# VHH binders against o26223: the designs that were tried, part 58

Target 1, 191 residues: o26223
Amino acid sequence: MKLLWTSQHIKVTVHIDGKVSKMDVLEAIKTRRSIRKYQDREVPEELIDKILDAAMCGPSAVDERPWHFIVVRNREMLEKIPEVHPYGAMVKDAPVAIIVCCDSSLEKIPGFWVQDCSIASQNILLAAHSLGLGAVWTGVYPLEDRVEGIRRLFSIPEHVIPFSVIPLGYPAENPGTRDLFDPDRIHLEKW
Below, E stands for the ipSAE of ESMFold2; O stands for the ipSAE of OpenDDE; V2 stands for 0.75 times the mean of E and O plus 0.25 times the DockQ between their complexes.

## First folded at step 3 (VHH)

Design n1 (framework vhh_7nfr_2)
Fold by ESMFold2-Fast, scan of step 3:
Structure n1 (fold): chain B 191 residues (1-191), chain A 125 residues (1-125)
Amino acid sequence: as target 1 above (191 residues)
Amino acid sequence: QVQLQESGGGLVQPGGSLRLSCAASGFTFDDYAMSWVRQAPGEGREWVSSISWNSGSIYYADSVKGRFTIARDNVKNTLYLLMDSLKSDDTAVYYCAKPSDYESWYTDSDAFDIWGQGTQVTVSS
């Protein structure tokens, strides 16, 4: 007999008109969706600052905090990203993108920077959602052609590794909710 | 099985009107935003309009704003696009789009992963 669970269906609480509402952490986690269509509207610098503050609050291995961020608003630069990232076409239409990078000179324990930058990337997505914005994580590392393409495009030093490109803006779509709870993936006491 | 079926396209003269419909099945329609996307001959895909699950948020591409109206009927699981003052530049195959269920960092794109059959709209004299 398996553990009996009831799936929760949560309606989307994201503000598409650009207004911000408070939501609790569990609601934010469950209702965040990848957003790939953006309004033709600028994101205030103050909201980007709040998102980056949240990004830097994640746990990191041996507290190495190897993350650096590039904020890109230049239209010409955003339009060049799809040339080096085949699944980043939406970036050219976003008002802003954040590039999450790892400074390898800050690495204290080998290999854990990947987890550190993954945590920072997820915090960006969640913080953006909580502030009424939409965002999507487009992967760079470990795909070496994307890593080198992004490095060259943004003049990133050799000791710094671009990890993800996250376009964001006021959403022009609302994908709705997902019911992903699968009790078959939960094992009691043993596998 | 998820399915989207467009209808209502056809040949119309400039200044005319058409009403496109999209019948959705195989998923909970009222839990998703829905969009219309078009592709003109020799051009890439162009997003036209989106509507949230409850019709509370509606957006239009600048090229169609003021001429097209998107609407939905959650009881009938149907999406609509009412097209007024049609121009030759509106000639395209129109697709009803459901957002991708993919939260992939690897394969995420600006397109939706579920597209209908499409319906041809031709505006000519």
Scores: ipSAE 0.089, ipTM 0.498, lowest interface PAE 4.9, mean pLDDT 84

Design n10 (framework vhh_7nfr_2; at its last look DockQ between E and O 0.02; V2 from the best seeds 0.00; counts 0 for: pae O 6.5 > 2, unsure alone 63.9 < 65, grease 25.3 > 24.2, placed apart)
Fold by OpenDDE, look of step 4:
Structure n10 (fold): chain B 191 residues (1-191), chain A 125 residues (1-125)
Amino acid sequence: as target 1 above (191 residues)
Amino acid sequence: QVQLQESGGGLVQPGGSLRLSCAASGFTFDDYAMSWVRQAPGEGREWVSSISWNSGSIYYADSVKGRFTIARDNVKNTLYLLMDSLKSDDTAVYYCATVGDYETYLGESHGFDYWGQGTQVTVSS
């Protein structure tokens, strides 16, 4: 029975001590949605730390771990991102964004960094969802105008490639659930 | 289906002690922070105490601090509230609740996801 709480707005912070989810991994994957509207509410640093920890737990080619992360909370910088990213309008409304980058000097096998950074980006989305946050993956690479825009805006060195911008916040929308299972995309033994 | 069942309430004299229990089922108990909330007759709901999933973080309302102890057993899927030095002002229905967010905001619908039926605690001479 959902009891209606009366009008006493008492903020009680209950620390979950690093527990990433009150849902299992399959539920997290299946129920995750892109969230583009956020509450006027700050995201605790601890949650960002947990999200970044998750981002770094994914596999990478030959364990090269080429990823770097820029955490952006500055309002002015968040508001500038849409100027160089035409589909990043929601970033200006988010309390925080994570920019996932690749340091090319860390590559051991050329080209796998895209997969590595994709895994890191997806882990950010799943971790955020598990922690009660909403997020969306806005692609930067491989579009040159976005790559150079983000590079210039954040003074990213030439050997470092911005890959994705992921705004995060407490969700102010609920897109609902969807079923994306398509048996026609499954091939047994051969095409 | 998520179920929370409180027990251990009763009539006690001032200065007495009680131990409340909350049996949880229908969800992964150790994925949730848990709270006790109480409601006295004619009064609003009052937060009493919260405990994180691994008991690493514990919080108390000022009104019960030093007298009440929250604990949990994740193997038994049970939440506890040890109440010592009970006062007449502690008379209320006590509810067990799941914390639905990393931060709980009383008055928001998502702060607590699930509630039990409550157990009556009466402190009277």
Scores: ipSAE 0.015, ipTM 0.293, lowest interface PAE 6.5, mean pLDDT 86
Fold by ESMFold2, look of step 4:
Structure n10 (fold): chain B 191 residues (1-191), chain A 125 residues (1-125)
Amino acid sequence: as target 1 above (191 residues)
Amino acid sequence: QVQLQESGGGLVQPGGSLRLSCAASGFTFDDYAMSWVRQAPGEGREWVSSISWNSGSIYYADSVKGRFTIARDNVKNTLYLLMDSLKSDDTAVYYCATVGDYETYLGESHGFDYWGQGTQVTVSS
């Protein structure tokens, strides 16, 4: 028997100052930071399931949903990622990482899989944050050496393209909130 | 040189209180978020609390909420941890720390990880 996800979603509350509350979506977007230091604390499979459910809720080009996810908990494999990803050093210290991939055989509109996998990747970051976790997106695509290195390391087939590696865990840092609003980037009616 | 020096640890009975201090020098203290991290004997490190550069955001681990208070004084370049209602499980070396602050998905993956020498907190007898 296969459990089917209905329109009902699992929501997780975050404890702040001893109170149980839901994080508003605008709060999540504004307060999410790249987290590169993690506690020595396991991330329950239940939370990874919720994060991946959120990842798959994003829109995709003509509903193609080209994404696949590799969940990596094996210590030796996590420790090898920096050997093929120059800026993935923090992955070795993470309890878990998620590799976002595109299966090109699912692509219905050429070239939109990058947007599709970017949406899934950002949803992973936001969902992790809402669950009290910290994460960081480490880019793989379109850098050929990173793509080939990750593909080789995880035995990813030629028609599957590794897009991002997202280590995550309970944060051991808090960079705080930044105000990055720049009105010069806003153009009314025309350029 | 970046220097972080913790003080205020010691031996305390259960239910007691301590105030930890961390004196910072060699960098612009009020540009950085600060954290307390602890390590019990034979255990991995455990994040305790963090405070943003302007004290606008304050976070606690569930294990210490309601008992510990983090604060900073940007004039004195000092980070504090007020620990109340101490339990045996709070026995650890306490470190103050700071980390880099950047958002990127392509570039640099390491930052400076500045730690103090630590101060021992022992809750017993």
Scores: ipSAE 0.087, ipTM 0.524, lowest interface PAE 4.2, mean pLDDT 83
Fold by ESMFold2-Fast, scan of step 3:
Structure n10 (fold): chain B 191 residues (1-191), chain A 125 residues (1-125)
Amino acid sequence: as target 1 above (191 residues)
Amino acid sequence: QVQLQESGGGLVQPGGSLRLSCAASGFTFDDYAMSWVRQAPGEGREWVSSISWNSGSIYYADSVKGRFTIARDNVKNTLYLLMDSLKSDDTAVYYCATVGDYETYLGESHGFDYWGQGTQVTVSS
């Protein structure tokens, strides 16, 4: 089985105009948590392909879609990531990590690649959660030491910028859902 | 279960020194950034210092820069805070904490998911 879903995570059914509609994406957004502990279990290639398909479906400024992805499964390489990323210790225990990169040669409008790669990163987290996996976004850009460390470690060309490192695997922890709704941050018509 | 146990507090004169320790168990200590947080009498909690899993990134509150040193021993699963030139304003209960509850993508979070019981530091005559 590719997916393990419980009623707690996705299966929200809404009646719309006499029809039953599934609203699992809202539940996925609300229940996704950063996961830093993984089972010693391989993630199938098919699930990684689905996650990357979802990552590439995000909106992009002037449709430039500057993202490239490095899929890292090599244990030796995963174990070296924490040496160049101070908060990347969990990567050594992950079966796989995805490095989100910007190919600057694809950029059509300066500066918007950061938003593009942020969208791709969040889609990876949501897609992983929807497939029964856990993941965490560990930031690389704009921290110069992390950018250069990751670039050197993975032989990334100078025109390509590593943006984030996202380890993922089957979760070995279960943090609770957060209640973050704050109506004081919503303004009707005007400030 | 995650357990954090602070020790090394006590009564010291102004200008004195203390070394706090935090013994960690129930989790893989070297997977986590660790922090020291203090709470003075009648005040809210104040972040003091943070250290990454490999000691490669260390941060201090402006109030303690140049006087305090944070360190960790991943073999002993222990976090330390060396406190020099103590002032009356440093009087507080000192907690060690791990980062994980807050949703952060940089790992520079001062949010905390597990707290120790605390150790009292009193700087007074």
Scores: ipSAE 0.285, ipTM 0.676, lowest interface PAE 1.9, mean pLDDT 84
ESMFold2 (binder alone), look of step 4: mean pLDDT 79; pTM 0.810

Design n11 (framework vhh_7nfr_2)
Fold by ESMFold2-Fast, scan of step 3:
Parts: structure tokens; C-alpha cells; sequence
Structure n11 (fold): chain B 191 residues (1-191), chain A 125 residues (1-125)
């Protein structure tokens, strides 16, 4: 007995340097890159809605799903993010950013919200890539100064923890290929 | 090509001061946050300090807070580390690091590139 599946239902169109290609989920995972240069083009709200839908579909510890999202399009607010995030300079040039947050009141198991919000952040990156956009995850938690800076800037309540800031837009760069498969990191049966 | 060239290290007595410089070329320096990282003999890499593109956000490791000052000059494309009250534990090779060209999310530790040979700081009597 063998089970068969097809990648047809998971194939998407990718925009790369003005060219497009069809890709499946494995290709999306392998070709996604951090994008820090964006075209001066608005991202439609329809695409942001699709990205956030994908973000909320990740697995979550005991189904706690503690994530909340702030969508930032206001230019003045985007320009203030680099003032509280030392590696967020590219955010000022992005048409939009998503701040991934944890509502600690939804936490059912201590500490697992970090994995939950990491999964949501990665889904944002993959969904953006699959829709022809570029994005980058800029880390906030567990760096206390960044957490407090972002909290103050966006009036985030004390029981809510900003986890990541993800600027996104149509890509204005195309990073080179990656060769990351390392068989020495794979152990059979035991360490 | 991105190039980062550190200078200003040397041998100093405990309690002394040094100013490290990092000359940047091959990229738009004023668009990027910059960091200093050090590595002592036989130890792992330790993040020291970071400064945002406009100097609006500055962060220090607890081990150097109150003794070191990070600064930048966007006109000269130069990053500085002013080190006061040096201790023997500050002995390390100091590296200038910019935002990583790698696919990394953790800016202070793994999300930056070290391009130069570093500059050696030795604190000894």
C-alpha cells in the first residue's frame, strides 16, 4: 500500500526580477529569502488579508493561538520603528509592516507562545513570498529594550508582548541562491 | 563589495581608554544599523553594542554598559566604539558588524556580517 499526493493544489506564481514562475510548497520554502529593498508600490489589502489568514493557520501548543497582529501603513509610524529597533532601518522604506504580538491572557502553557508566534512569523514570510512579495523578520522578543520600544510606539498593553516586526512589499532585490543542505546534521536512529 | 575595516586596538593598562573605528565601504552605510562584536581567546563570540542607522536607538551588553559608548558618523561612513575603564576581561578581538546579507532574523547575534580581520585589544599590566 502506497499513498500518493500531488503538489498541483499548492503551486503558486512567484514574481522574481519581473519574471514569474510556478512553484510548490517545497520550492516556496527553499527559495524564500529575506528581502530588505522594496519597490515604491502599495500592497493591496486583499494580499495582507491572505497573509494574515495563513499566519493564523499554524500549529499552536494546546491550540492556544495567542497571536495578534498590528498592520502598519502610516509612513510616520514606519519611520519611527528604526528609532527603537537597531536592525529595522529597512522598515522606513517598506509600504507596510506587520507586528506579530502575543496576548499573554490567551497563554495555556508557559513559554510555548514563543514557538506559536515564531510559526506565525514564518507563515507570514512564506505567504508573502508565494504572493510575489518580499519580507524580512526583524527580531523583537526576547530583547527587552526592543519589546518596550515597540510597545510604547504602538500603545501595546502590558499583557501583550510584541514578538517580531515584518516589513513587506514588492521586492526590489533578488538575493543569490542558497546551498544549505548538510547531511552531517542528520543522525540515524541515535545521536 | 562590502568592506568593513577595524582599527584603533592595542595594548593598554587596566583603567585605560581606547577608541575603535570601523571604516565602511561598498554599501549605503547610513541605511543600516551597525554593531560591535568581540571574541576572547578560547571563548565564543559576544555581542557588545548596536546603533541604529540614525543613532536614535543604542544598546549595550550588560558587561560594558556605563564604560563603552558606540557612535557613528554617516558622512564619513565610520562606526566608533569609545572604551573607558578597560578591564582585563575586555581583552578580545573586536569586530565591526553590519546587517547580515544572510537569511537571519536575530540581528544582535546571528543577523550580521563580520567582514574584516578585527582589531586586537589587550588589557594587561
Amino acid sequence: as target 1 above (191 residues)
Amino acid sequence: QVQLQESGGGLVQPGGSLRLSCAASGFTFDDYAMSWVRQAPGEGREWVSSISWNSGSIYYADSVKGRFTIARDNVKNTLYLLMDSLKSDDTAVYYCAGPTEYDSWLSQYDAFDIWGQGTQVTVSS
Scores: ipSAE 0.006, ipTM 0.285, lowest interface PAE 10.1, mean pLDDT 83

Design n12 (framework vhh_7nfr_2)
Fold by ESMFold2-Fast, scan of step 3:
Structure n12 (fold): chain B 191 residues (1-191), chain A 125 residues (1-125)
Amino acid sequence: as target 1 above (191 residues)
Amino acid sequence: QVQLQESGGGLVQPGGSLRLSCAASGFTFDDYAMSWVRQAPGEGREWVSSISWNSGSIYYADSVKGRFTIARDNVKNTLYLLMDSLKSDDTAVYYCAKQGDHESYYTDPSYFDYWGQGTQVTVSS
């Protein structure tokens, strides 16, 4: 078992008694919703590992793969995130959060790291949903105050840019599904 | 097609109460988070409160916590703001706004949809 956060070890073994429902890719994409309310229940490390594996499988410009991830389970640290990220109040109530970062030393083409980290963030949301968890993407970049706040809080070096904070847990809300298909936005052969 | 109509403002003394309403039409009301935003004389827009499509997530600006209550009625397509213990600093035009849907990863009142003239709240003696 890999421990994803510094100086902390899992204190309690979480037992998963329920069946993990498998969704095909289209179902996962169409039914994923942002979840901001979580059960007071630990997320097993094995599920976080699967989510991060999926996050790293996205396409990347010039295959630069600039993403790094910070996994935050420490309650004190989670409670400090809303202090530097306005409207991130739900993060303090989540059992875990993932901070998606860009290591600029890995950047090969200027600016495309934003798209790379967006892809990684969406893969985290989709993977979490497929595993029966809920998550929400809270924006950090390009808001300079949030970038610097998160950087200071998690001792992130200057060459690394925090991109998003994604709290996740077992969902305590069900927003339902949406029908967003709009054929007027599809043009055949030309505009 | 989308319309938002605010009402319920008026003149009240400090410590008084008001109930604001916003009638929504032209869109599927229960698919969207809704917000109240205010603009005091000579100031920019200030976010006051937001409520998710199902009332499951509710947020308040620090200036109004404990005094204001946001609510919605999805059957009537109506958003409410119950304002208690009003202060002179609450004097503003209050707008209801269609926020981005529940899926928004960024919230900023400058990007909300505003469709009405708002309703004036004046707190003075």
Scores: ipSAE 0.190, ipTM 0.585, lowest interface PAE 3.2, mean pLDDT 85

Design n13 (framework vhh_7nfr_2)
Fold by ESMFold2-Fast, scan of step 3:
Structure n13 (fold): chain B 191 residues (1-191), chain A 125 residues (1-125)
Amino acid sequence: as target 1 above (191 residues)
Amino acid sequence: QVQLQESGGGLVQPGGSLRLSCAASGFTFSSYAMSWVRQAPGEGREWVSSISGSGGSTYYADSVKGRFTIARDNVKNTLYLLMDSLKSDDTAVYYCAKPGEYESWYSDTGAFDIWGQGTQVTVSS
């Protein structure tokens, strides 16, 4: 075990065997960045399985858990995503992408699937970061043109709604740390 | 070359109305969501409204909801902001904004890659 990141007050551990990093939750949240440049390296299926396991561990309204996931590794399919998603240019350069979907037949309370799928998407980003990968959330819902485009491209049934497209891979960029704490956004007892 | 040209600003009394226009060129206008962003003197940028590429979805900041309407004409490559019941708090330079190629809805980078020259809106008696 070797300490590769100089994190103050947060426990960060890197396991030499398998090169698995362990981060304190706060450190993972604070150091995660959107990554749009990827190395020409495949992502092992084992890591995708771990990310999807984490995605499904989020809270869900009335425990409806409406999320479904499409894992896309096919280069031809990845290259078609920018045609239906104007902010998805980086997806064609990623070794893999995860499409987060809502199965509306599983929805128990109207509208809360958006929050459920948002939580799943964020868990994918954090899990990827904790495993040494980089990822970025590209928005699909609620933009009707993107929803329809992704649905047609991946043969998604009418009762299933594509929510986000998350390309991921080993990072080829390091954007550095952000300091975003703003106490003016915190109100005590009332506005 | 991407270019955005805003127009339609001016001086108006409280309770008045204005229609802002943004002429877009140099990119496939219908393929991009478009936004209006404003900046008051001495303050940061405030997002006002967005419209999807198809025009099927519109979004508004709480401060303008019910008073402003965003619209687009994909044949004329023009974005509009119809402003009603204007208040002194609406005084700002208004910018037509196109997102960058690598910008996503949930990005942790800068808001917009391409900005127009802006059009000044002053609401004063």
Scores: ipSAE 0.000, ipTM 0.196, lowest interface PAE 13.0, mean pLDDT 83

Design n14 (framework vhh_7nfr_2)
Fold by ESMFold2-Fast, scan of step 3:
Structure n14 (fold): chain B 191 residues (1-191), chain A 124 residues (1-124)
Amino acid sequence: as target 1 above (191 residues)
Amino acid sequence: QVQLQESGGGLVQPGGSLRLSCAASGFTFSSYAMSWVRQAPGEGREWVSSISGSGGSTYYADSVKGRFTIARDNVKNTLYLLMDSLKSDDTAVYYCATSDYESFYTDSGHFDYWGQGTQVTVSS
């Protein structure tokens, strides 16, 4: 489309400007907060793709990488999550949520999939924060009622275990940062 | 605006009992897990106990298991901590906070809202 100097209307819309985040790793870790209130604003697919790429870059026990992800944008489905997840009330107000799952057929060493999915979940939170989004980790595993509720709601197969539900959006709250360093939790050479 | 107001603290002898209360307003109380956190003079904050929104699940720090009981009344929007067999090491300001089961995963601070606190002193 031909751009007019007195008009900001163009046929092609860019949902993001393609700029990289200037937040360093330590800043991202120290300033990330759980965000439960979101703007009524769409999250571009490109940002979700970047977040999921980051989620898969974590260490995994014997490189099993058992994680699978469900991306939920459908408002009707988001509104049903609080019915099966008592602490997921904020999910109904989010523009998108990611469900982190374990495919047990990919598991090579018993039990370590919990750590693998925890790493993936934290990477989602940090990546979202670095991209100007807010997110919160709402737990599903090991609570059997939540596991079965999410499984039924999203038609998840028996060999796949839903681990966490992470709503994401542009933040509508700005909690302050905290300095939580506690030297009493550091032991030199032995306990 | 969310408001939490603790009460019921005081001076008690070792082996005594106290009942703390937290009156909640400004949110749908039954939809939120609630916690008690304490802070002794010159020390960091220590998580004490949590209860799910329905009251069906309760959790306790090892230091208070068998001595403290957390309870809630969702009709009265009130959280309770029943403290038995109190020890000098239980001396602290006790705070009411909102949380969920995932508070241990979501933020290193673990809690969204803090009340003003109520002082518990256990001494002879």
Scores: ipSAE 0.000, ipTM 0.192, lowest interface PAE 11.3, mean pLDDT 82

Design n15 (framework vhh_7nfr_2; at its last look DockQ between E and O 0.07; V2 from the best seeds 0.00; counts 0 for: pae O 9.0 > 2, placed apart)
Fold by OpenDDE, look of step 4:
Structure n15 (fold): chain B 191 residues (1-191), chain A 125 residues (1-125)
Amino acid sequence: as target 1 above (191 residues)
Amino acid sequence: QVQLQESGGGLVQPGGSLRLSCAASGFTFSDYYMSWVRQAPGEGREWVSSISSSGSTIYYADSVKGRFTIARDNVKNTLYLLMDSLKSDDTAVYYCARPGDYESYLTDSEGFDYWGQGTQVTVSS
């Protein structure tokens, strides 16, 4: 039975007025977009706390929870990030950024930290969106020059690996709708 | 300054082949995903293909899968697109583009920081 998946165009609604959305988890996932333009408006600390709480609620390999988070609000530091991160141009325009890191000393099984930090990063994006903020995932790991650049800039110890930089702010753009569902990528019982 | 320059476009018959090239300069080419995007007359931009920094990961749009091959030479700072079994629907301006973030290399219209001037591909009998 070929599940006739009707591709529904999902209308992306970005709340530019900063109101907290009461969207459910599926709506958050489906309507989330990368936001690279931000208003000249500060993000309350309460929202950052909620986002970080969400970031730490994801699963990790054998519950190792290797993640650390650097919250950056300093304008000078935000402006320096693009110098070491070529995909970080929008960071200079954001009121805040979260740097997701792995403490290798917390790893119980080698290599799963990438999945752990990815889950944390995605939760940041979803939480931000649900709270009426926009964010984008800019990858740091595994590119060594970016890793070392961020490490030096923020004095990150050698056993801690910067993984991603996520700028956040109230959206100053409203990206269009996306239809990303692809039934050809679904296999029943076997490939 | 970042520069991307496409070449290799032209007029070809249905079933024919073309090889596009993109010369990159002004940035560390080997640190970036690269993409091909095309735009047909009267239509929006359509993502065609992306390739990772090392070339180990490749993505194709369904419309070109099995016919097009993306490749890169990081020593020559060049991106390639081999187009086989060309169809009339492949007629478009083809652009070399640099994705601007993690998600951009998989999208049609978002997150590309830099574009070339494009090269015209026309498939006609």
Scores: ipSAE 0.010, ipTM 0.265, lowest interface PAE 9.0, mean pLDDT 87
Fold by ESMFold2, look of step 4:
Structure n15 (fold): chain B 191 residues (1-191), chain A 125 residues (1-125)
Amino acid sequence: as target 1 above (191 residues)
Amino acid sequence: QVQLQESGGGLVQPGGSLRLSCAASGFTFSDYYMSWVRQAPGEGREWVSSISSSGSTIYYADSVKGRFTIARDNVKNTLYLLMDSLKSDDTAVYYCARPGDYESYLTDSEGFDYWGQGTQVTVSS
């Protein structure tokens, strides 16, 4: 469905080609998988915009919103990431990657930025999945060699902490789903 | 305990064929996508092919596309690699690989934590 504006800015939703794109949120959470193989296919800027909008919708400690995002499409830069992040080798094969960072000058309460950036990172994964993309979170923080390597590679200032590198693209693999529910992890009223 | 055992390697002439097998035990094989990965002596590991848990989706590295065929038998818990039109560049130890915590954000570059002992494939010149 496409959103339309009239001359009076009255919003009307119409079917552009008969297609309505939606996914139930529980389905998205349960079916999202880490995707490390990507098609040779460009990801439109409009999809990246939607993903970053979703990334910023998460809660943060005292509403501090410490996150910043670096969008990387340059092939030479993507190909250099494995030099400083050995677990990120698939990034060279992705059409685009998002680096999630904390700007420590935005922290209102020290030490909660990790939760904040983790929430943003997971929202990126879910949003990408809902748009037909595959992504994987490759860990940077708290591994100091990776943090410094990524900081140097992308000229990230010292008060900004790279947290994760998330390559994404149209998937070229399908790992399937798993039943991970474990009732032994659930405690009623007390431990 | 996860166990993966490759077999079927050997010495073959250029242009020849070879069929590799991987027997899996100690886990629910049909729950996991499976891969073949190879390593030439003194080189890094190279992903070769992957097959989804159901077998419905298959991927190949460009270097083997059109020459290799991956398959699985979820009843016998076995992964296969049929290699045709073999070249000297295919000489390597071939490993059957399973993801560990596939949703781990701290894994190797291909996301595999469980490997067999490997089977040697040698294409003589």
Scores: ipSAE 0.064, ipTM 0.466, lowest interface PAE 4.4, mean pLDDT 84
Fold by ESMFold2-Fast, scan of step 3:
Structure n15 (fold): chain B 191 residues (1-191), chain A 125 residues (1-125)
Amino acid sequence: as target 1 above (191 residues)
Amino acid sequence: QVQLQESGGGLVQPGGSLRLSCAASGFTFSDYYMSWVRQAPGEGREWVSSISSSGSTIYYADSVKGRFTIARDNVKNTLYLLMDSLKSDDTAVYYCARPGDYESYLTDSEGFDYWGQGTQVTVSS
């Protein structure tokens, strides 16, 4: 297997403008929905690069930034994810998926890598949405069977922990937005 | 406890109309995207229509588009399905469904949970 030959080595050609749509941050947060149905369209590499740049800009405990990412475009590999992730059926139909991982050798404070990788995962979802894509976070950690299944499938080293699998693509569904503001969950000064 | 209760089914002739209702209780109805799903005798469940929490976004299966209308009343916690130009192929038990796990990052119960008891629609001469 070639060191630099991955799903991200697949050439995607985009002609003319290459423009990316942008939205207000509050609008992006409030209108982002989990998307599990995708159009049969390839996602340009430059959009994946923008998403991963955004993923790495989140806060992290003691600035440890333990995240690593695997970009999967190979259809045969995408089709194998549902075999090790019981709620990952939609991944086989996505043009690309990002696996968020923690490199434990980068951990400076025990246990906070979970929050770090959660932040990275949410940033991927928000960035994808802002770029006109849909995505869904499918949980891996802390379910040991899913962790080991994904590790084995993608040859992930023992010191690296797969955290989430995020398929993404151009959306083929639009669930609308939710109105979830609940003032009973806000306490002033004390509980 | 979450409960969905369907009503309004019955026997109708081809070309007729029916209005189904679903009374929701045990949760904040106005926070949830709601759907109608049907199951014909001896077949699997088929999605029919969905409506967003505010009612602004609506989807229909190709088989019912132009004949059925989904609506909701967030004050009365009620979901509706208005069915026009009914065909024999529309014969099924109709279920009201809530997406329990749609935003879950851990599970996805096929996008829907909290099925009601259903209401039978029979289209025959």
Scores: ipSAE 0.359, ipTM 0.756, lowest interface PAE 1.7, mean pLDDT 85
ESMFold2 (binder alone), look of step 4: mean pLDDT 82; pTM 0.826

